# VHH binders against Isthmin-1 (ism1): the designs that were tried, part 7

Target 1, 164 residues: Isthmin-1 (ism1), of Danio rerio (Zebrafish) (Brachydanio rerio) (q5ege1r286to449)
Amino acid sequence: LFGVDTDSCERWMNCKSEFLKKYMSKVATDLPSCPCFYPTEVAYSTADVHDANTKRNFRWKDASGPKEKLEIYKPTARYCIRSMLTLESTTLAAQHCCYDDSMKLITRGKGAGTPNLISTEFSADLHYKVDILPWIICKGDWSRYNHARPPNNGQKCAENPQDE

## First folded at step 1 (VHH)

Design d04 (framework vhh_7b2m_4)
Fold by ESMFold2-Fast, scan of step 1:
Structure d04 (fold): chain B 164 residues (1-164), chain A 119 residues (1-119)
Amino acid sequence: as target 1 above (164 residues)
Amino acid sequence: EVQLVESGGGLVQAGGSLRLSCAASGFTFSDYAVGWYRQAPGKQRVVVASISSGGSTKYSNSVKGRFTISRDNAKNTVYLQMNSLKPEDTAVYYCAADSLWFGELSDYWGQGTQVTVSS
C-alpha cells in the first residue's frame, strides 16, 4: 500500500485518533480490568466478578460462541468474555478479554481482546461500524489496528511472549 | 458550522406529556448517534435516552416505558416523547450527537431546554 495517494485504513484511523485517545482514557476508568484467568462463573451466566482496580463488581457475558468468529477476529484465542452495560456506565463501551487453551489471559498480539467502543448490547449495527469495519478496512493489519485500539493487558497479569 | 437546537420544553402538570425536538445542522446527521441527557439543580448530568445511526434505542430505567426516542433523518431531527411525567423529571434536557457513540465525550451538544413538572 506504500506509494499510493490514498489509504482508507489510515484515513479512517486519523479521522478519529484524537477523540479515540480521550475516549480510551475515560474507558480505562469506567471499564473493569480483564481477569488473569477465565472466570468459571461466566460459563454459567451468573457471575458478579470483583475488579480490584475500580473496587466494583461487574457482570460478564461469554463471547466465545460461533457468532463472535474468533477464528477471524481473534485468532489464537479459545475463549472471550465481554463486560455488561449498566445504567451507572459513563460510556457505551464494553471490556473485551480473550483467553488461551489454558484459560490464561492473552495480553498481546492478534488474540488479545480490545475494548469495544460500542457494546453489542447497545447496537450491533453501530458496533460493526465503529469496532469491526476499521479492522476490515485495514485488512486485518493488527499492528495499525492495535496502535489505535490497544489490547487490554490486564493490569497485574503476567504478559504473554511477544512471539505469540 | 455545527449546531444542535433543542425545543419543546416548558411547564406541565404531573401525568402530562411533552415532546422535545433537537434540530441538527452542519453535519451528516444520519451518520451520528443522538440522544438526550438531563440535569436537575445540584445534581450530575445523566443519560435519558439515545438512538444510534441504525435506529437502536437505549433508555435509562427511570424513563423506560414512559419516554420514546425517535429520529427523522430527512428533517435532521431527534425527538423525545415524554409521557406520564413526574416531578422527578424536572430538569434541563440536553441534546448531544457523536459519530461513534452517545455520552459525555460526544462531539456536539445543544444549549439545553428546561422541563418543569408541577405536582
Scores: ipSAE 0.000, ipTM 0.126, lowest interface PAE 14.4, mean pLDDT 73

Design d05 (framework vhh_7b2m_4)
Fold by ESMFold2-Fast, scan of step 1:
Structure d05 (fold): chain B 164 residues (1-164), chain A 119 residues (1-119)
Amino acid sequence: as target 1 above (164 residues)
Amino acid sequence: EVQLVESGGGLVQAGGSLRLSCAASGFTVSSNYVGWYRQAPGKQRVVVASIYSGGSTKYSNSVKGRFTISRDNAKNTVYLQMNSLKPEDTAVYYCAAEEYWLGSFEDYWGQGTQVTVSS
C-alpha cells in the first residue's frame, strides 16, 4: 500500500448526523483547554489540573507511549497527553494535546492533537470506530481531518499562535 | 507476502564500523515504519533506531551519535550505519516493519543478523 484513499475520506467527511452535530457542540463545552506548554508533572501525577474555561479540575494521562504510535498518527509530535473522564463529564469525550520538541502546544497540522469523541476509558472499540478509523482513512490529509475535529477546540494558544 | 532480509553483520574490533541492510519485498519502506531492534544473550529485545514514513528518525540513548538509520527508496532497503562500536553492542540485530492494511496493523520481522564486537 501507498498513500491515502482520498475518495474514502471524502465519503466519511460528507456523512451527516444530527446526533454527531449535537454531540460535537456539547464536546466543545465539556473538554478542557490544552496547556500551552507540556505539563511535566503529568506522567506521575495524581494531581488535578484546573481548567479556567470549564471551571473544573481534570486529570491528564500520558499519551506518548509505544502503543499510541505517534510516528504514524502524530508524526511531528514528541509528547501527547489525554484528559480523563470526570464525575462532572457530560460527554464521553477526551481532549488530546500534542507538543513539539520545545514543549510547545502544536495547534495545527499533522502533529496537532484532536479531540477524541469517545474516550478510551469508556470504550476502546467505540473509540477506534469513531476516532481512529476515520483518521486512518484521512491519513495524510490532516487539513481535512482537523477541520472536522479542531485541535484545542478551535482555540488559539497565546504562547504559540495558530496562524501567521 | 512480505519479506525482510537482513545482511551486513559480522565480527569487528571495538571502535570499528559495520553497515546493516534490510531489504524489503512485498512492502514499501518509504510509506511505512521500519525499525532496528537488537537482542543480547539473556536480555529482552529492544529498539535502537527507527525511521518513519515521513523520513524522521529516532534513536535509543545507548546508540545516539554512533548509529545512523537511513533508507534507499529506489532499492526499497533500510540501513543501519554503526560507528564507534563497543563490546556492549554485541547482539543479534533485527529489522522490523509495520503495515496498516484493511483495518489492522501487521508486524513483520527479519530473521536477524549477528554482530559481535571484540575488545
Scores: ipSAE 0.000, ipTM 0.115, lowest interface PAE 15.6, mean pLDDT 76

Design d06 (framework vhh_7b2m_4)
Fold by ESMFold2-Fast, scan of step 1:
Structure d06 (fold): chain B 164 residues (1-164), chain A 120 residues (1-120)
Amino acid sequence: as target 1 above (164 residues)
Amino acid sequence: EVQLVESGGGLVQAGGSLRLSCAASGSIFSEYAVGWYRQAPGKQRVVVASITYGGSTKYSNSVKGRFTISRDNAKNTVYLQMNSLKPEDTAVYYCATDTYYFGEWSEDYWGQGTQVTVSS
């Protein structure tokens, strides 16, 4: 369940501060933007989706299964997808997008997708240590992390505005 | 959002002491690291000391051994005890939340500042 040690939380974040600063800057330019509506055909197919901001094509995987534990890590999300690593990737990161029961992108709050610094495709263990463990030792509060890195690479979805 | 208000500044003779207070409002303040910064006339703002929620502290080399930062999370307040003050410590002192750990998109919440003047 939830980690308890606030000192461990600060120690972990402090040890990763230089890495996080440099790496997050690269992640912002490496990852695709989240589609405004859940792309059912993309999540269940092998079709590439062009991202206008990066001018690259990406494939997406479903990230809504029981192993994702959405009830813990993305409460209120019904569906999530994760971008796949490509030969053009300059980081080990993956975009993470979450959608409500109306298939609209969640752009704020705990249910919103947050980029994975380490893709589970690269290493499930390293992803756990870099992306999940800090949340656990911080008693399940991602708010500090999310303040620093808005969902969808900081882009707002025109059809699902963040401030409504 | 978090709002910060500094108090406790003033005029003091070299070798004297002052205690600054930084009072905060906001539901998540106790989970932020908080830093004290200072800015002397014509100079850039520089970090003086910082403290995490759990009480771990960092100090700039210019104040190590003289300044002590502490916090009272129940009162949403951070303190800076300044001992053995020198004329070079004269500056406006600011408190701010420290979001550096989370990258360049972070927003620091800043107080309005409190003036400290040390006479030789």
Scores: ipSAE 0.000, ipTM 0.105, lowest interface PAE 15.5, mean pLDDT 72

Design d07 (framework vhh_7b2m_4)
Fold by ESMFold2-Fast, scan of step 1:
Structure d07 (fold): chain B 164 residues (1-164), chain A 121 residues (1-121)
Amino acid sequence: as target 1 above (164 residues)
Amino acid sequence: EVQLVESGGGLVQAGGSLRLSCAASGFTFSSYAVGWYRQAPGKQRVVVASITSGGSTKYSNSVKGRFTISRDNAKNTVYLQMNSLKPEDTAVYYCAAEGTEFYWGDTYEYWGQGTQVTVSS
């Protein structure tokens, strides 16, 4: 056999192009911070929410359906939302936020949302390659996968307890 | 099939204006940087203007202040507005797109066939 590295997840996380590094930096400044509590405006079709960090208004879409929650397994998430692309967007990314039964943001561990680097609104094919395929390569190791993604807790919401 | 198709070239008097368009298909246009290049007879192809996926622009010294590059991601099109044209601007203008596929890091470069711009005195 012609020597191969058996830790494909680690190699994927470290093998990033200069463009991807710059892109992830832009994503961190382009996306809204997750609200600390589930925004009820989403439930009432009034989805415009002001983000203090970016000084922009964002529309949010409910992402609590079975497909969205299980595309990247989130066992402790009750509600999830994703941000929508706008004319002010400088990247193709969408924020992804998940909340517990008390409508409080899950900031770490199983069930925490992580930004989609490519929104499904833009391209399902690129979303799969950039967001889903790495999850598969990491064999569902949510900790390693999430560590490689931009943070969702820009408003510095209260941290969830340590996971077992 | 990946394509970049230029249009808007033609004949114009010195001091006049032209707007070039480049229509892209077959790749994720909005994630690519796009540039305009030109090649005069007997000369090397040189960059004229470029625009990144994020909208940042750069111009060659010979056209700065006269040319403006812009993009419309909804239409998969990049534009070059050329004002105060000079005979020295006579060349074939090429559209080029350059980007890195996010997952594997490979760089891809696509070129159009070119459009002729002739500036008479």
Scores: ipSAE 0.005, ipTM 0.112, lowest interface PAE 11.2, mean pLDDT 75

Design d08 (framework vhh_7b2m_4)
Fold by ESMFold2-Fast, scan of step 1:
Structure d08 (fold): chain B 164 residues (1-164), chain A 120 residues (1-120)
Amino acid sequence: as target 1 above (164 residues)
Amino acid sequence: EVQLVESGGGLVQAGGSLRLSCAASGFTFDDYAVGWYRQAPGKQRVVVASIYSGGSTKYSNSVKGRFTISRDNAKNTVYLQMNSLKPEDTAVYYCAAQIYDILTGYEDYWGQGTQVTVSS
């Protein structure tokens, strides 16, 4: 039977490896770094946050609501935020940052934020196909998934301790 | 451009054997699932056998024990060994590859098909 090839998680993610590497490099330079602590005031306001790495201002949106299904996709995260597309955006991507109960950035493991290669603001359907479906095909293997989509785009925040 | 080219079809008597080949190009063959479908006149195209990137295989109930799918990644070729052929196996056989594209997601690509006719 021709189902989706779940056995090829790693290879499936790498089929367009040259294009994916080029796109991911552009994404890395287009997206803001995740703040080391949850920016509560900004996430619930219209204020812009300056990003030192890109030399740009970004607006953030709350990504902690029921539609995000954090209990499934980011099971150890308490809060998440997503960067918004701007007229200066050179890709369709959005940064995704997740935080623990202490408002500290989760830098590794299942709760760490994962950049959206296609922002839900641009297209929820295309986002699902590009970002979510590969994760499902990889059976929720965050280690493999995060290798291709590293969290936090270069911000040097303290690493979370090893999961107990 | 993704291309799949089938060969090996023909006319055989019931109880005979045929080996179909599908030569693939235009994509990283090793990374994708490939399978064989067949379509008899007036019927829908149905899957016969699949082989996944890791080498696991699946077969339709109608061909289990008689057909064997295999792949040669060095030659970018997938094979279908058909034994104990029956008149009911008469159909055009299509090779298909399930390809991922970052912009469009999963899409099936098809060969031109090869005719298999089993007489009795």
Scores: ipSAE 0.019, ipTM 0.417, lowest interface PAE 5.9, mean pLDDT 78

Design d09 (framework vhh_7b2m_4)
Fold by ESMFold2-Fast, scan of step 1:
Structure d09 (fold): chain B 164 residues (1-164), chain A 121 residues (1-121)
Amino acid sequence: as target 1 above (164 residues)
Amino acid sequence: EVQLVESGGGLVQAGGSLRLSCAASGSIFSSYAVGWYRQAPGKQRVVVASISSGGSTKYSNSVKGRFTISRDNAKNTVYLQMNSLKPEDTAVYYCAAEVEYSWFGDSYDYWGQGTQVTVSS
C-alpha cells in the first residue's frame, strides 16, 4: 500500500500531474472563491451566498471543530470553512479556506487552505486518500506538498507578509 | 461513492470472444479512471487494461492487440472486449474505479465482485 522509502512521496505527488492540473482548472470553475475574511454570519445561516466568479449560489460550513484537527493539518489557522456540494456541482470537490486569529484569509504557508479534490460530504474515506494521505506520505514537507497543491489565494485578497 | 457491478463472464473456447461490462452508479462517474484486473488461482491480481477519465487507454503486454477497453459515460459503463482468447486468459476479472491519482488498484479503490472467465482449449 504505502512505501516507506523516500521515493514514495515523489511518485505520489507527481503521479497524474497532467490530469491534476486540468482537474484543478475544472475545480476552479466549479468552486466559489475564498472570502478575504471569515464569514461568521454566513456560517450560522441557512441562506445561500452568491459567488460572483462562478455566478452561482453556495452554502458554507464551518470546518474549525475538533474533528478537523487543525493543529495537525493546518497549524497556525484558527478558523476554516468548507463549501458544500450543490446539485449543479460538476466535480466532487469542495473549497477549503483557512483564516488567522484576525479572521483574515491565510494565502500561503502551512496554515493556508487548498481546494479539497474530494468533498468530505461525498466520501470521508476518499477525501482522506486523495487530499490528506499525500500530506502524510510526504511527512509534512510543506514545500513539496504546496508545489502540487497550491494554497488558496482569494480574488484580490492581500497576501500574508511571510511564508512558512 | 461509486458501486461497480461486472457482467459478461462465462465459458468460451480458445480463439473465441467475450465482452465484459462494468456498470457503475453515480452521475459523476466520468471523473473516474477505470481498470480491468484479473486473478488466476494461486497468482497475484494483475492489471489487464485501463482507461482514464479523458479516454486514454493502456494495456498489459499479454493482451495488446487482443483486448479493447472502452467507456460510455452516458450509460455509466466500461467495457472490455476480449478477442482471440487463450487458455492463459482464464481468471476472475475485476473492475476497479478511482479518482485520478497514484496507486491505481490500491485496496482503497472501488472494486466490483468479479466475473469468472474460463477459456477451454
Scores: ipSAE 0.000, ipTM 0.166, lowest interface PAE 12.1, mean pLDDT 74

Design d10 (framework vhh_7b2m_4)
Fold by ESMFold2-Fast, scan of step 1:
Structure d10 (fold): chain B 164 residues (1-164), chain A 120 residues (1-120)
Amino acid sequence: as target 1 above (164 residues)
Amino acid sequence: EVQLVESGGGLVQAGGSLRLSCAASGFTFSDYAVGWYRQAPGKQRVVVASITSGGSTKYSNSVKGRFTISRDNAKNTVYLQMNSLKPEDTAVYYCATEIEYFGSLWEDYWGQGTQVTVSS
């Protein structure tokens, strides 16, 4: 059987799907940049936050609650937010941004957010299969998981030390 | 969009040879592994041989030393060279590939199959 001599994580890491490549290319231009500090507008859920890079307004939802299991999936993060799908969205993806105790964006390491290729707003089941299951298959190996994901779009923000 | 088309099957006498071809279209062929499978009457479909994108090959124990799988990325084609054929090799032969959409979401694509009949 092809693939039988490679573990499941290696199979996922070495995926060269043209569909995935094209999709990730679109995701890079469709998603907002992570704000450098936790935006207070998230508390209202209806407030638009302007993204200078895409020249669009986005709504954000808090992703910090117990159901998010931050101690497992984002162990150094205190707060996380997820962008909402809009009428202008060209993909099913959502930006995911995580912040430290000082409300400053985490730009690297285990606590840094990584874009969801499938928004939970679109489908919780597909999100699990596309975004969560590969992380589980790789046994929570953040370096292997993050290598295969689009980078967190927190450009222009001060970088965190790697150990945070 | 993704298509796999087998050819080269037929009737041969025991000890004879056949070369099967699988023409692929609709995806970046050079990036994917391709396998040959066969299904004999009344039995489940089983793997015969596979070849990775890098050219590494695997064979089932029943065909080792007799069958050779190869690929031509310029022609988007996989071949199965079958030598020293036995009546037990009689089956419909299929080529197949797994296309990954998101790394964890895979879909199998199969050809229509080509009949190989080996007379005793």
Scores: ipSAE 0.012, ipTM 0.259, lowest interface PAE 8.1, mean pLDDT 80

Design d11 (framework vhh_7b2m_4)
Fold by ESMFold2-Fast, scan of step 1:
Structure d11 (fold): chain B 164 residues (1-164), chain A 121 residues (1-121)
Amino acid sequence: as target 1 above (164 residues)
Amino acid sequence: EVQLVESGGGLVQAGGSLRLSCAASGRIFSDYAVGWYRQAPGKQRVVVASIYSGGSTKYSNSVKGRFTISRDNAKNTVYLQMNSLKPEDTAVYYCAADYEDLFWGSEYDYWGQGTQVTVSS
C-alpha cells in the first residue's frame, strides 16, 4: 500500500482534457475577441460592441469590482471586463479581458484575462467549480492553468513586452 | 441561475398514463444531462430515467419498457411519458439538470420543486 499525496492539479487536468478540448472548440467560435484597448462603451452598459471575428454585437460588463479579487487573480491588471451572454450564444462561456494603466490589453502574464468556460451571469456557483477551483487546485500556477485555456484576443493585438 | 419547473403530475388509476414535463429557464439547455428522480414516502430518492446532451437514454429496471424520456432543446423541456402505471409508481417526481461530465457530486445539480404522482389500485 503506497501512502503518498496525489498531485490533484495533474489528476484534474488529465481527467478534464477531453471535455476541455471539445468545449473550448465551441467557445472559440462563440466568444468575442478582447478589444485591444479598453472599450469606453462599457461605461454605458446598454452599448453594443461589434466583434469582427464572430460578426456579432456583444455587450460587456465591468469585472473590476472588489468581488473580482484582482489583487489575487489578476495582480497586474487595472481594469477587467466580461462579455455578456446573448440569445445567440451557443455555449455558457464569457470572454474575460484585462487592461493596464494605459487602457491597453494585457495579452500575457499574471494580469492577462482568461475566458470563463461558465459565465458568472449564468451561475456563479458553477463558474467557481469549472473555472476557479481548477486554478486553486493548481496552486495559482498560471502556466499550467493557462495551458488548458483558449487565448483571449485571437492574436490580433500586439503582445506586452517581456522586460516590463 | 437555472430554474426547473415540473408539471403533469396527478391522480390516475392503475394501468393509466401521465406525461410529466420539466421546463428549464431560457438559457441554452442542450449541454445539460437531465434526469427524472422519484421519492416515495419512507424511501430514498432514486433515479428513474436520464437523457444526455447527445440524446442517449438510461432507465431504471423498475420502469424500463413502461416509461420514455425525451427532450426538446428548442423548448428547453424534458418529458417523461409514463405508461402502464402501478401503485408502486406513487411518488413525488423531480427533475434534475447537471452540466455533463462534472464529477463533484449531486449538490451541484439544479433541482425542480417536484410534482406528485398518485396511482390508485
Scores: ipSAE 0.000, ipTM 0.128, lowest interface PAE 13.0, mean pLDDT 72

Design d12 (framework vhh_7b2m_4)
Fold by ESMFold2-Fast, scan of step 1:
Structure d12 (fold): chain B 164 residues (1-164), chain A 120 residues (1-120)
Amino acid sequence: as target 1 above (164 residues)
Amino acid sequence: EVQLVESGGGLVQAGGSLRLSCAASGFTFSSYAVGWYRQAPGKQRVVVASITSGGSTKYSNSVKGRFTISRDNAKNTVYLQMNSLKPEDTAVYYCAAETPEFLEYLSDYWGQGTQVTVSS
């Protein structure tokens, strides 16, 4: 009853919480850039990839299994990966990257991975409330969601230039 | 499953020492500030000591100089070393992992508590 809005999605997209803005700023500097190609070793293990921007090594885990429900959340993606939390992490966030059937990073559109503000390694419940529930409230509006949470830290992949 | 499990409580004579442990599982312990709280019968729960993810510590005035909080991130454990115990320290001691302030609408993680009884 109290605090019900006509457009709940708009409240999420225009969130002016100082704490959330501060946290998102920290997330942008803590998270790695997505590898330009799907690291195939994640299919059977974890991949260790050095990130030039943060000057840190990150471990990546496969996020392509049935529990990820890619057909709903990332319908054009073939593979996805998620960065792992370590003792070097300064936030609770995880980078999420998705790839097409040629194993190339998707940087735009409904198949592009978006950063998880709360890693599933930290808490599946908090991740659902912070990352998944807003997507559901926005009724799967990927354009609005991706604007608020830019894929690959807002960057395109230099190793896979788009020739227009 | 998120769990905080306290241990090390018991009965001790005034002037004695106890060391409490809080073992954490089901979340990334190193990213949380952790505190020790206590509650005596008929009283409200009050903070005793806290430690940030970076290791910075704070103590209530009633325990400063007697109690020491520490953490071992490799073991996902927080400790409370309690020296020079007094009957007034008798309480149930709780471990709590505090959610970041940007998630203020969410609850902190709490343990079930461990009883400390100090006899005169």
Scores: ipSAE 0.013, ipTM 0.215, lowest interface PAE 8.7, mean pLDDT 80

Design d13 (framework vhh_7b2m_4)
Fold by ESMFold2-Fast, scan of step 1:
Structure d13 (fold): chain B 164 residues (1-164), chain A 121 residues (1-121)
Amino acid sequence: as target 1 above (164 residues)
Amino acid sequence: EVQLVESGGGLVQAGGSLRLSCAASGSTFSDYAVGWYRQAPGKQRVVVASIYSGGSTKYSNSVKGRFTISRDNAKNTVYLQMNSLKPEDTAVYYCAADVYEGFLYTDSDYWGQGTQVTVSS
């Protein structure tokens, strides 16, 4: 009676298990760090990019197109990129990095990328249920949603103001 | 807990074919993603093919077009059909299973013991 959407968001937040925390920790070690500036070559290259922290190579794909609906899901972002699953991946997650109009990494707030727990490359349906549906249920409470997501593993990039 | 056993390896001449099998014990196998890995003498173990619970597949560039991974959940078995074999395919082949517990991820604790594939020139 207090609002189905509010109850659903609260239920999603409160049902976090120790297993989910373990998975998120594994995701953090499996994914590449977000570059501090948008790598313009990503839109034109299929070459692997070496990540110094994981000692692995990753392929990146542009995630700025109309299908990504940045105006809805990342409203302050101008560009986004997503890491691609590799055969060496130990999770189904993909790094998600978003940048402002100055090509600078957005580290917090509505436009900040956060790892997709399930890559769309693996399953669009499972990604929707795990990554997108919680955002929809918690729509209008971005601080609660973002608090529950792992950081984007950015390097020591200058942080933007929090605009949650 | 899950035990994986590889079979089907052997000696074959270049251009030949082999089919590897990965048999699993355990009641939750159909929920697992399964990968085939190989390790040549003096080299690092690398992944060659993966199959997910829904049937989607991925291949390394070195085997794409030559190898085919498939699964039979009724038999708790994953197969790797290897065609047009080359001497550089010589390695011990291992299967590994990803634990699906609401989120799928690789669990290195569920490895098979390996099966030797030798391709002569």
Scores: ipSAE 0.000, ipTM 0.120, lowest interface PAE 13.0, mean pLDDT 73

Design d14 (framework vhh_7b2m_4)
Fold by ESMFold2-Fast, scan of step 1:
Structure d14 (fold): chain B 164 residues (1-164), chain A 121 residues (1-121)
Amino acid sequence: as target 1 above (164 residues)
Amino acid sequence: EVQLVESGGGLVQAGGSLRLSCAASGFTFSEYAVGWYRQAPGKQRVVVASISSGGSTKYSNSVKGRFTISRDNAKNTVYLQMNSLKPEDTAVYYCAKEDTIFGVVEDFDYWGQGTQVTVSS
């Protein structure tokens, strides 16, 4: 989709910015809000979780296992979940939500979930090139990914304490 | 237990067609992306085509325009329609369920046992 470039963060984003801008905007309206607490439904992997903002039901998958490498990508998170693609999905994206050891949503900082512009359900290779590689090139700069991340979108979860 | 069972392989002449099927069980099929991969003797396993839970498709350059991936969620089955087959398409074809894997085919959670496709000139 994007033609991944390893040149530099700024150069790559400038060359791809119009496509990414349009896609990220569409992603923001396609994805569910993160539940304020780790949903128990994820433990059973068969229950739909209703998202009040989009008026849609979503299934969530646990994204906390060793393959996720949370110590690298979400170093302050204890647990993460990823939303599953549905027949109503208008993008290839998946919501990504991370939680602290009290099962409370991390709303800011390095441990906060970042939407996957390309779901791993669609393509692990394309996900790496689109979501992970640009983050590495940009040295973990969260600002780009924050543009695609919807706020709590009507669930109004309590925010993490600001690190002074 | 997740199971993927491939079928539909066989011997065919160059220019012919085959349709592969992959029957899935042990997971909610409609919620996951599924892909077709192939491995020729002495070569690495490579991606052929993938289809998301929402129906979005992606193809490798070597098969684009000749192969079509599709899914039937009511039957828990993914298909690969292979047209205009070439001798270089000779390989064991595998279906795989994708799950939280970053850029490495070998890291797929589950593979089927494969179905042999042989294309003679």
Scores: ipSAE 0.000, ipTM 0.093, lowest interface PAE 15.8, mean pLDDT 72

Design d15 (framework vhh_7b2m_4)
Fold by ESMFold2-Fast, scan of step 1:
Structure d15 (fold): chain B 164 residues (1-164), chain A 121 residues (1-121)
Amino acid sequence: as target 1 above (164 residues)
Amino acid sequence: EVQLVESGGGLVQAGGSLRLSCAASGSIFSSYAVGWYRQAPGKQRVVVASITSGGSTKYSNSVKGRFTISRDNAKNTVYLQMNSLKPEDTAVYYCAAEYTYWDFSGEEDYWGQGTQVTVSS
């Protein structure tokens, strides 16, 4: 292929591929909702957390370590988690959720986690091209990125209890 | 996830035309940027034409005005129409696809087996 054009961010924002539309629709129904509070079960990668919206159990992994570079990519977040691929997964995607220092889910702005269309568990290289490189090409403009990749699939906290 | 198969190569006289086809398996082909590369005897493989998932096209200077790349996503196929062929266009032509949201340059994800084009003088 030929190299990247100077207008790459705008080109990425305006991508209208039928595949992308269908894939993102599947991702929205395949991924769990972000817990409203940092789940203590994430300390153990074998612990299952039930997701009410999909009616499935998911395993979560902590994504707060030094290699995640939260100070660069999610500067207002204190903790982040990523959902793990399972045999029930219908896409290659992973949910990404970030929390403030009170362990509450960040739903907007540059600290909010956004779905990874390609899980690092499937391919770190493809994840970089599909999820990270667009952020770099858009020069870290989270408002534009979040428009194309809504935090928590555009949903509010799914864990808020209604029965009290 | 994508397998590419080239066809349409052959022997043609200078000034003639050929149309190459690159057929892809799988329902996600429309999201791929696709390029045509060629490799002449004793030379490195070089890109000659590309088309993004959105339909934007680019051409090398050596083929601009003579070659046209197009895609038909309903048929999962990309074409290279080659007009006014010259002996120097003799090469094995390869189709390559990259999963991307723009015409990003990088390692191509999938390659076809190639199809021979020979232009006699």
Scores: ipSAE 0.005, ipTM 0.312, lowest interface PAE 9.9, mean pLDDT 78

